# Designs tried in a protein design chat: VHH binders against Twinfilin (twfA). Part 9

Target 1, 335 residues: Twinfilin (twfA), of Dictyostelium discoideum (Social amoeba) (q869t1)
Amino acid sequence: MSHSSGIPASQELISAFGSANTGDVRLIKVVIKNDELVVDQKLNVQSDFETDLELAHSVLQKDSPCYILYKKDDKSIELTGYNWIFMFFVPDNAKVREKMTYAATRGNLKRELGASHFVDEIYSSNMNDFSKKGYQQHKLHQESEAPLTMEEQQRNDEKEQGLFVGGGGSGMHVHGISFPVDSDASTAVSNFINKKFNYIELSVNVDDEKIIFSSSSNIDIEAISSKISSTEPSFHFFRYSHQHEGENLDSIIYIYSCPDGSNGTKSAPVRKRMLFSSSKANVEQLVTSHNVKIDLKLEINSPSEISEESIINELHPPKVEEKKAFSKPSRPGRK

## First folded at step 21 (VHH)

Design m1 (from g2 with T50V)
Fold by OpenDDE, look of step 21:
Structure m1 (fold): chain B 335 residues (1-335), chain A 122 residues (1-122)
Amino acid sequence: as target 1 above (335 residues)
Amino acid sequence: QVQLVESGGALVQPGGSLRLSCAASGFTFSSHSMRWYRQAPGKEREWVAVISSKGSYTYYEDSVKGRFTISRDDARNTVYLQMNSLKPEDTAVYYCARDKYTPGSYYDFDYWGQGTQVTVSS
């Protein structure tokens, strides 16, 4: 029984959605109240699909997340009813707790209503994206093969690869949660970028919902493991200056550490882990926004998972020497 | 270097038709949405039309809907604007632009041409 980790839909919502497939409803705004997904507002069709997108914008609240189930003008070929757009609005100013709850519930809502009804999805923190112009931009962007900006790539990667390479844990990545960055953290990043320090540690203040500065130093690669806590999650950036194949390289390594209670570690509270996990992308962006490429991303549980050898192997995987199969000498033909 | 070169601008009578062309170079044309803008004397530049990278989506400013058609030929790295039923209000310098996606920004572009003059006058 796959424990649906999300807030359940009310019967009213389910019924409303069903009715909307045959009625004049254009959109249903859905919110979480009393640990249930409920209908907050319903608006009827006023015009064509694109024009009515302005209705979606009009029901948004600047400080509160919501879902909007938006009915298209075209009917589903496979299902009874219309095609729908799933809209997920998460304003930046919303409480982190709310953001997390809504993010975690997103999949559940789709599932309960029938995921196949939704032919498109819009996720944004910007109210303007839920408009005619926003939708058009969304479609253009979806089709664009232009190299995704690093940010876009990250977003896509985050969408597709919710998992940092190496972490087996189904971490519910709440996409779109951006914590404000403390001034000290920003300064630390700048210092890192400017090569004042080759190592910085950042954290999240759970109470203040901010990315904060923990420490900065100049260290050797061997010292990285000692900087990683076995009891608290944290973010690490390390500039690894080394030689490889005669070339001097500065490799940027991004490490997310999150103890899970295994291998001698102490697990942080679930909420804390979720917050940190959700902040991975944002923290990464702090560095990449300076046009710095991250060469290696690691997610670890324990300090023991980090070693010079492990990092080098990841940065420079050994060329599997294709064992040239020794051609067995052709047995001289028996004349 | 990215270059966009518009052509086809002319003086036409009201009700007339005109086809603008924009030759693109210096980038992977097929990977980018393309836009047309126009700027009338004393007015701000306004968006006219956009075509997605694969041509699946076309959008138009309301004032030109039904009259203008944007299209593209990727083999020729060219975007077109077919303008029919031209009105004096359509008089402007028309610019071709490469669409740029910027989060939170709408109708953004990073490169545009020198423009071509379209004059609709009896």
Scores: ipSAE 0.782, ipTM 0.932, lowest interface PAE 0.6, mean pLDDT 88
Fold by OpenDDE, last read:
Structure m1 (fold): chain B 335 residues (1-335), chain A 122 residues (1-122)
Amino acid sequence: as target 1 above (335 residues)
Amino acid sequence: QVQLVESGGALVQPGGSLRLSCAASGFTFSSHSMRWYRQAPGKEREWVAVISSKGSYTYYEDSVKGRFTISRDDARNTVYLQMNSLKPEDTAVYYCARDKYTPGSYYDFDYWGQGTQVTVSS
């Protein structure tokens, strides 16, 4: 059961989307209320889907994040109904907490409604991007092979690097939501980079909305499991110095641990899990901004999920010996 | 150096057709969306058409929809504007422009040519 790390959709929303897929609804504005995704507004088709994009713009509130489920005019080839665009509006002036909650819930919303319905996604802090001209620009940009701006490259890199091994959750980290980093945490990262310590643990102070320092030490790989909490989420960086095939390697391992209540753990509160999940990319950036490559990213529930063996296997997957099909010796012909 | 050179402008009668060409050089043509703009005397420059880098998307200003067609030949580094059913209102200097993506800005461009004069008159 893929632990839905986000705010759940109301039955009303699910039903509304289903009905919209065969009805006259052009868009559904979705908001988070009382820890539930709910329908805020529905608008019907008025014109072609490009012209009606102005409707999407009209339902936005300048200071409030929201989702817009936007129906296209073309029918899905794979599914019954139409193709949809997933729109995610996050204004810059929105509260950080709200931004984080919405960011963490984005994937869940898609999943609950059926991710395959959405053939495109628009994420922006600018209301004007949710318009005909905005959409056109979006499409042009998507197809452009022009060198990504440094910022865009960084974003893409962050997106590509966001795949934690073992955690099925495509945690689409909303770029731009960053908690301030406490000075101690920054210092810890520096110490890690400078090889003063080969292990650091960072956390998030939920109340202060800050990345904070937890601990630093020099440990062996065997001790990693003991550093993982069974009750609290946390971030871990470990420099694994080892030999592989005669070469000395320093591998950087990034671990996000989040107890979900399984395998003897105590589940962290949903809100806390969401905040930590949303901070994964930001925390990673603390290390990568120093031109350090992360060699392995792991997302785990419990200490039992990590071992020296498991880490080694991920870093150095066993070469599938292509079993050279031993040519069966041709049975000597009976004379 | 980025260069855009428009050609094909002429005097035509209402209802006539004209094909404009824009030869591009000095950049990777296939990686950029291309636009056509026009400017009539005493009027502001207005966007006419755009084609995406791979040609998958084309968009037009409403007044030219159904009459104008933008296309590109990457092998020749050339963008075209086929103009049919021309009207006196289409009289303008037509400019080829390299599209520029700027967050928060729409219909932006960074380079354009000297333009070619299109006159539609009886």
Scores: ipSAE 0.827, ipTM 0.948, lowest interface PAE 0.5, mean pLDDT 88
Fold by ESMFold2, last read:
Structure m1 (fold): chain B 335 residues (1-335), chain A 122 residues (1-122)
Amino acid sequence: as target 1 above (335 residues)
Amino acid sequence: QVQLVESGGALVQPGGSLRLSCAASGFTFSSHSMRWYRQAPGKEREWVAVISSKGSYTYYEDSVKGRFTISRDDARNTVYLQMNSLKPEDTAVYYCARDKYTPGSYYDFDYWGQGTQVTVSS
């Protein structure tokens, strides 16, 4: 099996890409035939850049990898011609040898055509990612993953410092309706408050749309990760007894877990996620209504995000000596 | 704790305008894309508009494009939906939602508010 394929671009492909850079071509589908990168299909501009993204979807074959060279509507500042998106489709049901060959050839294709032409990349095994909706999701995700600046970090820290206001306030009043709670869940919370258990798990019954009891026990912090489902959203309260800087502390930790498909988890259906998300405040109030302060609130997508180390770092952040380095420019928000 | 509170829903005549607001709290607002969706009685939820975390990208469902405008004010942690040229088919409960990236699933979200009723009738 090749680690570096050595498969060259055909003269036809090089010529087609050069011509498309100044012509009416929207996309070029590229495949490997007879150990050569060749043009499989060319489609012309039909509409604007984003509407035409459906053309990329239309040229995919469900069981065959391919590349798509997709032309945007904006011209390059530094190069003659247009900016392009490099698309690499590798379906899960393609033969393993094909997947490996296309993966190993990807870099050479970009180099032979000129990597500077490609201002964005989309790599996926899902045909729907090579469409208007897939592109939009790609852009939204890219922007959300941008590094935080010091100003953005400060604003986030200030927002997290908010105080809980029970029994009043416009947010609670806007609801007007109490979310139902099964008596077993109320009993479990009472047992947690009375220290019969240091851990409880609560859930939402989707059909009845009410908060229900899942489990309670006495556990060590190392066991929390194993209590959290990889497939179902859930709520957890844990009383963490520990020592920090010479003080004995009993910290109350509230965890909302919503698996998203990362780290071996499975994303739950949207309706279920909506019900659990809307229940967070009601579940929290079950404990806080007994005059118990929540010391740490966590939202996680995977049980692997919880460990003794991660909890300690959140409860007692390490004092970090910041090196004076220039960070990326930030977009200041209005205040 | 994540909280989204919608406001601004009302009864309006066809052709009228409304501005919906969504106050967000309990999370790093500037790190998340925000979405409006709506649900008419007896129908499934449908996506309406989305704005990226820094506001660089806005996208709209085809039936509202050109009539609705989504915007955000990060200083106030607020998302807006300006709805112009309203039609009877825009009648629905409108929900503000925090957009969520889920590979292979589009228009996904992990939290929404209680909604605000918009009714377009004579």
Scores: ipSAE 0.437, ipTM 0.843, lowest interface PAE 2.5, mean pLDDT 80
Fold by ESMFold2, look of step 21:
Structure m1 (fold): chain B 335 residues (1-335), chain A 122 residues (1-122)
Amino acid sequence: as target 1 above (335 residues)
Amino acid sequence: QVQLVESGGALVQPGGSLRLSCAASGFTFSSHSMRWYRQAPGKEREWVAVISSKGSYTYYEDSVKGRFTISRDDARNTVYLQMNSLKPEDTAVYYCARDKYTPGSYYDFDYWGQGTQVTVSS
């Protein structure tokens, strides 16, 4: 029960969630105590889903972060039981260490409980967003054509661009709303495509809500982790020239980094993280629209997740039936 | 330029029905949530109903829930408010508005029309 953040879910929490998924529990408040995710409160169903949202508001403490696992009234298509909302309250005036710890642990909690249970997520520093009116505002905003749903985002992450027709009609195409792109960012993408640089970094200007240029250079794969901010979300494209099984390859790697407080990183403000997250597809399209295939897409929370070994393992995974021999360090003469 | 034009207000007896219309122009109608507000004589403006940009979600202020229905027709760029079982307390000028997301501030809008008068009286 160990994860990258090092804070596991307690057996009590795992058991309580499993029981609640088919029972009369409306919500489970989760906190971190003694480096463990524990149940702080459980409240039962009192009314319908919307009316009970006031229960979620009622369990919040002004200065303390927490998670709330909130059960909806509709049943899951994929799983036995009901659909859930994952709620993450992180007040701005909480202790800095607490905010960092909770942000770093969010992903581990969802994975340990089974991410498929959670069909929606509410992340806010405002207590009133975890209420009936806050939920209604969340749904109205979420339906805007700019953001992707969690299911659409998972679909895009697995594989995409699948069906564009060639022939039968030149007027038949699918248009989405284009995100604004600064001219410097467009130029940087062109320079990357034309192989002037093997690395570019793009960002989002929060005030203008535009994709902007951050940096470009020619680097070795070992330098990528040092290019990735430990405090700000960012987008990276890298062309990795390497050899695999006697074949020379130029693999295009797309990295979205969103530091969450793990491994010495620091979480950015909520609005900034949501803006970067909603821009992932638009940034990817800047490259793929030039008929360039991305060979590897990575979403990371820390620069330490990127190394030559981790990239090679993702590009060229070992076979399932192989016995795993661990890599041994070379003697110092390779440095 | 964004324009919202309400119509359909009338004098009706208690228990009656009306349908209000709001013609929208000057923006991409299908990308915005739309809201109805009302303002009674001597009172502050209050929200009434909202419909999401694709129509998947509708919400109502408690006093009108079950009696009023908001809908939209994207082909006509029009929002409707069907009002049934009207009561004297529903007497107000009704305004159509384009909903605005503001964190921590609920029921906000950025554009609204001139309004249409609804009067419920014996």
Scores: ipSAE 0.484, ipTM 0.856, lowest interface PAE 2.1, mean pLDDT 80

Design m1 (from g2 with T50V)
Fold by ESMFold2, fold request of step 22:
Structure m1 (fold): chain B 335 residues (1-335), chain A 122 residues (1-122)
Amino acid sequence: as target 1 above (335 residues)
Amino acid sequence: QVQLVESGGALVQPGGSLRLSCAASGFTFSSHSMRWYRQAPGKEREWVAVISSKGSYTYYEDSVKGRFTISRDDARNTVYLQMNSLKPEDTAVYYCARDKYTPGSYYDFDYWGQGTQVTVSS
């Protein structure tokens, strides 16, 4: 049965996509209404694939998120019908809850329509990226970054589901979603910074979409794995006092745990996982905004991935004998 | 230091052809898109053509499409512009540039050459 974290595609939308895949429709604009993915607009083929990209730009509303299912002119090798581009527009000035809802629903929309139809994706907060010129720039950039494997691209897509606002000084926008922070969580971070505790756990309240406090204590490194839930996503900061090569160190370790069903864990619902994943940078910033350096960042799916040995190996990788990095000594002088 | 050096500009008659070249140095040529742009006296610069880092994509300004061809030779670190059916309106200084990706913007670049003069007249 459908539930609120997985807003379903309407029968209208499923039928429209099926018909468009073999018909004369160029694009379908999709929005969420009444907790359902519905067709907002359909526009027919008017010209070639590249020229018609201006139709995608023309259906955007600057304050409202949407999806656009955009049909290319070439047929699929693997499926009947055409290849498609999945477009996801999430403007910066849309309401936070609306942004989160569309971000959380993106994967389900693609799955219900058949993800294999979509051979390319454009995800942006900027209307200019959904035009002929924007597409050209997308292809140029995509080729320059091309060494990612398909699995790496899927992982990056999952990491980049949030939109971040708040860059300053250089005119940059950082993609992500800023979450409110509960006062107990702010207090716990302060206590960690001031070294009253060497360990804190933070969480996200799914209903309020707010970073909250879970626990704090003073523990040894061997106890970390027992603090990590095997059923709920969670964030952890630990100050690890140790010696390395004669130097006493206090290393700050940041752990994001997201159980995936491995090693006896249970995977959390998709919406919860997306909220926690989108919060990683905001939770990190709670500590780094106090001019504290994070020495190690870990993302894990099971408590069993954390041990004293694994942390030491990440902080202080064993040296490996390597040949000189540069084989030829001669090079042109640099200014 | 990134350096782009254009050559091949000349005086030609209308309907004639020229090939421009741009020798690149000081960066990994095969990982960057390259473009040509031009500027006539008293006019704003305008883009002419762009070629992706592996050559899979080429795009042209509408007024030159079908007459100009951009290409690249990664072994020589060189980008070319073959210009056919030249018109007096093509008279300009032609610049080679390294393309720069800027989200939401078009035709951005970070390095350019000194230019080579193309003059089309009777």
Scores: ipSAE 0.346, ipTM 0.799, lowest interface PAE 3.0, mean pLDDT 80
Fold by OpenDDE, last read:
Structure m1 (fold): chain B 335 residues (1-335), chain A 122 residues (1-122)
Amino acid sequence: as target 1 above (335 residues)
Amino acid sequence: QVQLVESGGALVQPGGSLRLSCAASGFTFSSHSMRWYRQAPGKEREWVAVISSKGSYTYYEDSVKGRFTISRDDARNTVYLQMNSLKPEDTAVYYCARDKYTPGSYYDFDYWGQGTQVTVSS
């Protein structure tokens, strides 16, 4: 069951969206409050959908992320109701925590409301992009076959690297949500890279919005399970020095652990889980930026999900002995 | 080298029609949105119309909506501006421009032609 790591939609929001498909509502501003997606504002149709885009602009708050569900004038062919534009506003000055939470919740919101309702998406940190002019520019850009700008290339690169790149064809400001790294954490990473330690554990201080150091040691692969908390999420880097098929290997293993209540664990709060999940790529980059390749990435919920055997199997999957199809002996030709 | 050459400008009576052409060269025409601008004497350059690279989207300034039509012929690397119901206030030098996408900027362009004079007078 793909545990939707996002903030859930309130029943009010779901109901409001449903009603909007048959009503006079032009847009619904959605915000996160008390770990729930809620309706912040609703505005009715005033003019054509392009003209009314100015309404989207008017509901934005300069320093606060939000979603806007924007109804178009054309009806859906596949679904009951109208086509919608999903708007995601993330101002640069927003708190990192907020940015991460909204980013992580984006997909969930679409899923809960029905992703097929949304025929377009606009993601931006600029309020002006949520206007008639902004929309037009968005459409022009989407259709353009011109080479990617440097910024677009960077965005694509970030996307490929698993960094949250806001969806939408227009010049998506790569809002690099990165927590600053505490000095101790940086030192730990360096120590890991320099092989002073073969194991480090990092965490996120949610209040300070920083990557912090938890622990470092030299351990055997058998001890990895014991390093996984049953109550707190964490990041682990482990260098597994071993011999495989006569070759000495140093395999780098990156583990994200997050208790979810399964297998005797205590589930971390949803917000905390989201923050950690969203930080996975950034934390990974701490190591990969030193030109170190991660050989194995694991996401686990409990200590019981990781073992020496499981790691070895993932690193070195057993060669499925191709059952040599026994060549059926050629039936002796009837003379 | 990118070149844009406008043509078709003339003196016309109010209520008349005119078709402007812009011949493009030096770049992949079909990959770029194209724009028309105009500049009247003593006034700032004003955006008039834009057509997307594939022609799926056209947008107009409010003052010309319903009267002007932008179109393109990719086979000929040409953008057109059909101007109907011309008014004296439409008098200006009209410029063809290649659209440029710049994040946070609207109506941006990187190349434009020498322009063609359109005069509407009784």
Scores: ipSAE 0.826, ipTM 0.947, lowest interface PAE 0.5, mean pLDDT 88
Fold by OpenDDE, fold request of step 22:
Structure m1 (fold): chain B 335 residues (1-335), chain A 122 residues (1-122)
Amino acid sequence: as target 1 above (335 residues)
Amino acid sequence: QVQLVESGGALVQPGGSLRLSCAASGFTFSSHSMRWYRQAPGKEREWVAVISSKGSYTYYEDSVKGRFTISRDDARNTVYLQMNSLKPEDTAVYYCARDKYTPGSYYDFDYWGQGTQVTVSS
């Protein structure tokens, strides 16, 4: 059960959004307060959809991230109500912790309100992008973007979805949110890349908002489960050297572990979980920036969720024998 | 080399109509949004209209809304500006420009033509 590690929406917010589909509300500014998504401000329709975009700009605060749920003038074909634009403002000078929290919560907010209501999304650190001109530019740019090859789309989707195999959470990485990396962590990554070690563990110092080094070693695949903490979240990179179908392979495995109270673990505090979750992409980039491909990404909550067998099965899924559809015997020709 | 060549500028009476054309070459026309700008004597260049690469979106400056129409023909690598109900205030050199996306910048362009003169006078 992929426990959505995001900040939950208040009932007020959910109700407000529902009412807005039938009312005169143009936009809802949403902020995080006391570990809850709440309505900060609502503005009514004043003009047409494009003109009212200036209202979105007017509710932004220079140093504070926020979401804006913006109602369009056209009605949804699939749903009752109007089409909406999801706006995500993350100023550059905002606290890293805040940026991460909002980034991690983005997907959850959409999910709780109904993702299908949102037909467009604007993400920016520039206040001016949340305007008529900004929206126009956004649309022009979207159309000019060469159709992503399926591979590019998949890559983007993978990037956007941070699809850790098993984690349903759309970890939309907010572009530009990077925790500083401690020198020891950087060194560890280098050592991993250079094959000095086939295993490294990294963590996040919550107080300092830094990626830090935890441990490095050379281990066998059987030892991976023993490296997973039952009480603290952590990041793991493992190089699995093995033979498959006569070929020698070095598979890079990236594991995010976060105890949630299941299977004998102690749940980490929600805030800590959010910080770690939001750092997944950044941590991954530490390795991928060296032109190393990650072959497997795993998100687990307990040591019991990972084994040699589980890893091998994910890396090398058994060929589902396409059950050859039994050729129906050709009906004997009527003589 | 990217080239944009405007044509169709003329002297017209107030209330008249004019169609400008811009022939594009040296780049994949269908992959770019195109813009029209104008510059009147002693005034700054101002944006007039834009059309997206696939033509799905068109936007206009407020003073020309309802009067001007931007369109494109990708087969001919040409962008058009149909101008109706022309006013003396529309007198300017009109420029065709290739739109450029620059984060944080609006109405940016990287190439433009020599322009075509439009004069609206009684």
Scores: ipSAE 0.828, ipTM 0.949, lowest interface PAE 0.5, mean pLDDT 89
Fold by ESMFold2, last read:
Structure m1 (fold): chain B 335 residues (1-335), chain A 122 residues (1-122)
Amino acid sequence: as target 1 above (335 residues)
Amino acid sequence: QVQLVESGGALVQPGGSLRLSCAASGFTFSSHSMRWYRQAPGKEREWVAVISSKGSYTYYEDSVKGRFTISRDDARNTVYLQMNSLKPEDTAVYYCARDKYTPGSYYDFDYWGQGTQVTVSS
């Protein structure tokens, strides 16, 4: 049965926001209790908008996510009342269930209160970002945001460890979320590391918020595509034994699959997709914590994106002949 | 080469006014927020004012708010600090600095000038 962040706003919250929009409330702290969005604190206007930003900091608890609905001093052009800032605090050390629940509920909260009230948003894991100095930095950065850099896929250099094709994190905070690991999953990872199997599939149990074991086997690279669900998100590790330039290699390939409705796939519910995407780093760490290097990381939306050819091209890009106009430095004097 | 050159520091009477200038070169001025800092003898350096890259936002340390105004002229690559109602406690070397965004680290900067001395007293 789907919950899909169906956590409703309480009548108290809806009423409090409506009153605050035309009254003297500066901020409303919102938390989730008993599967309902409720008012945790309200603080009144004490001074101007800028000075009162310290009140937002004062209501945070360092290990608990929350939202803050923060009223500015300027009136809305198109709505009755004031303009608001939507603040979403999600500390790194919060429980994984809480992080996911708050992330999945953010959009619903904004919709129920009226998204057009919120003219700015601040999303961070750092408590100090919800303060006068944090807000000032936020505004300065927004105006000065740099153009696309060498970090983007468009240049496709090897600057970052591994390569994820498609997909990615968003917001000001890109840190992974930690999930508990089922004992069967830990055992499967150990068996993969010890080369008992060359393939494992891991999943996330949505209700228990645990990384769980799905399957393990010894397969050929041609079978990978058939192991990937077209309807469910999933994580895969594969040890690809092959030869390149006369050298025998055992390349470790990490695949995150998230069907999105393309190429005959079916998109999974939003909550499930968010849980899986948020656990990418935690799942990766299960293998890397054993001092194993992952040679290729792939993020796909369809099994059809995986083939022996595509994997070989990612592991061993074809060498480019020298040319004046655009021969990029591939791996010039690195080794 | 990034270069920031402050000028306009002087000796002024309490209650007087002074305008500082900071000539910038060696970088795309219109893409950067700019700051003024000051350091009095025996005190830590403290921020004074900041102006965003397009000038849409200005922020001030509380003790100078309402008395000082930061502005920028992108055609001349220059940042200004208009200082009114000067007090003896405003006596300091004033530095122009280029703002640096560092997540979790506020009031950061990467380049600054040699400073210009402002002295308020008789």
Scores: ipSAE 0.403, ipTM 0.825, lowest interface PAE 2.5, mean pLDDT 80

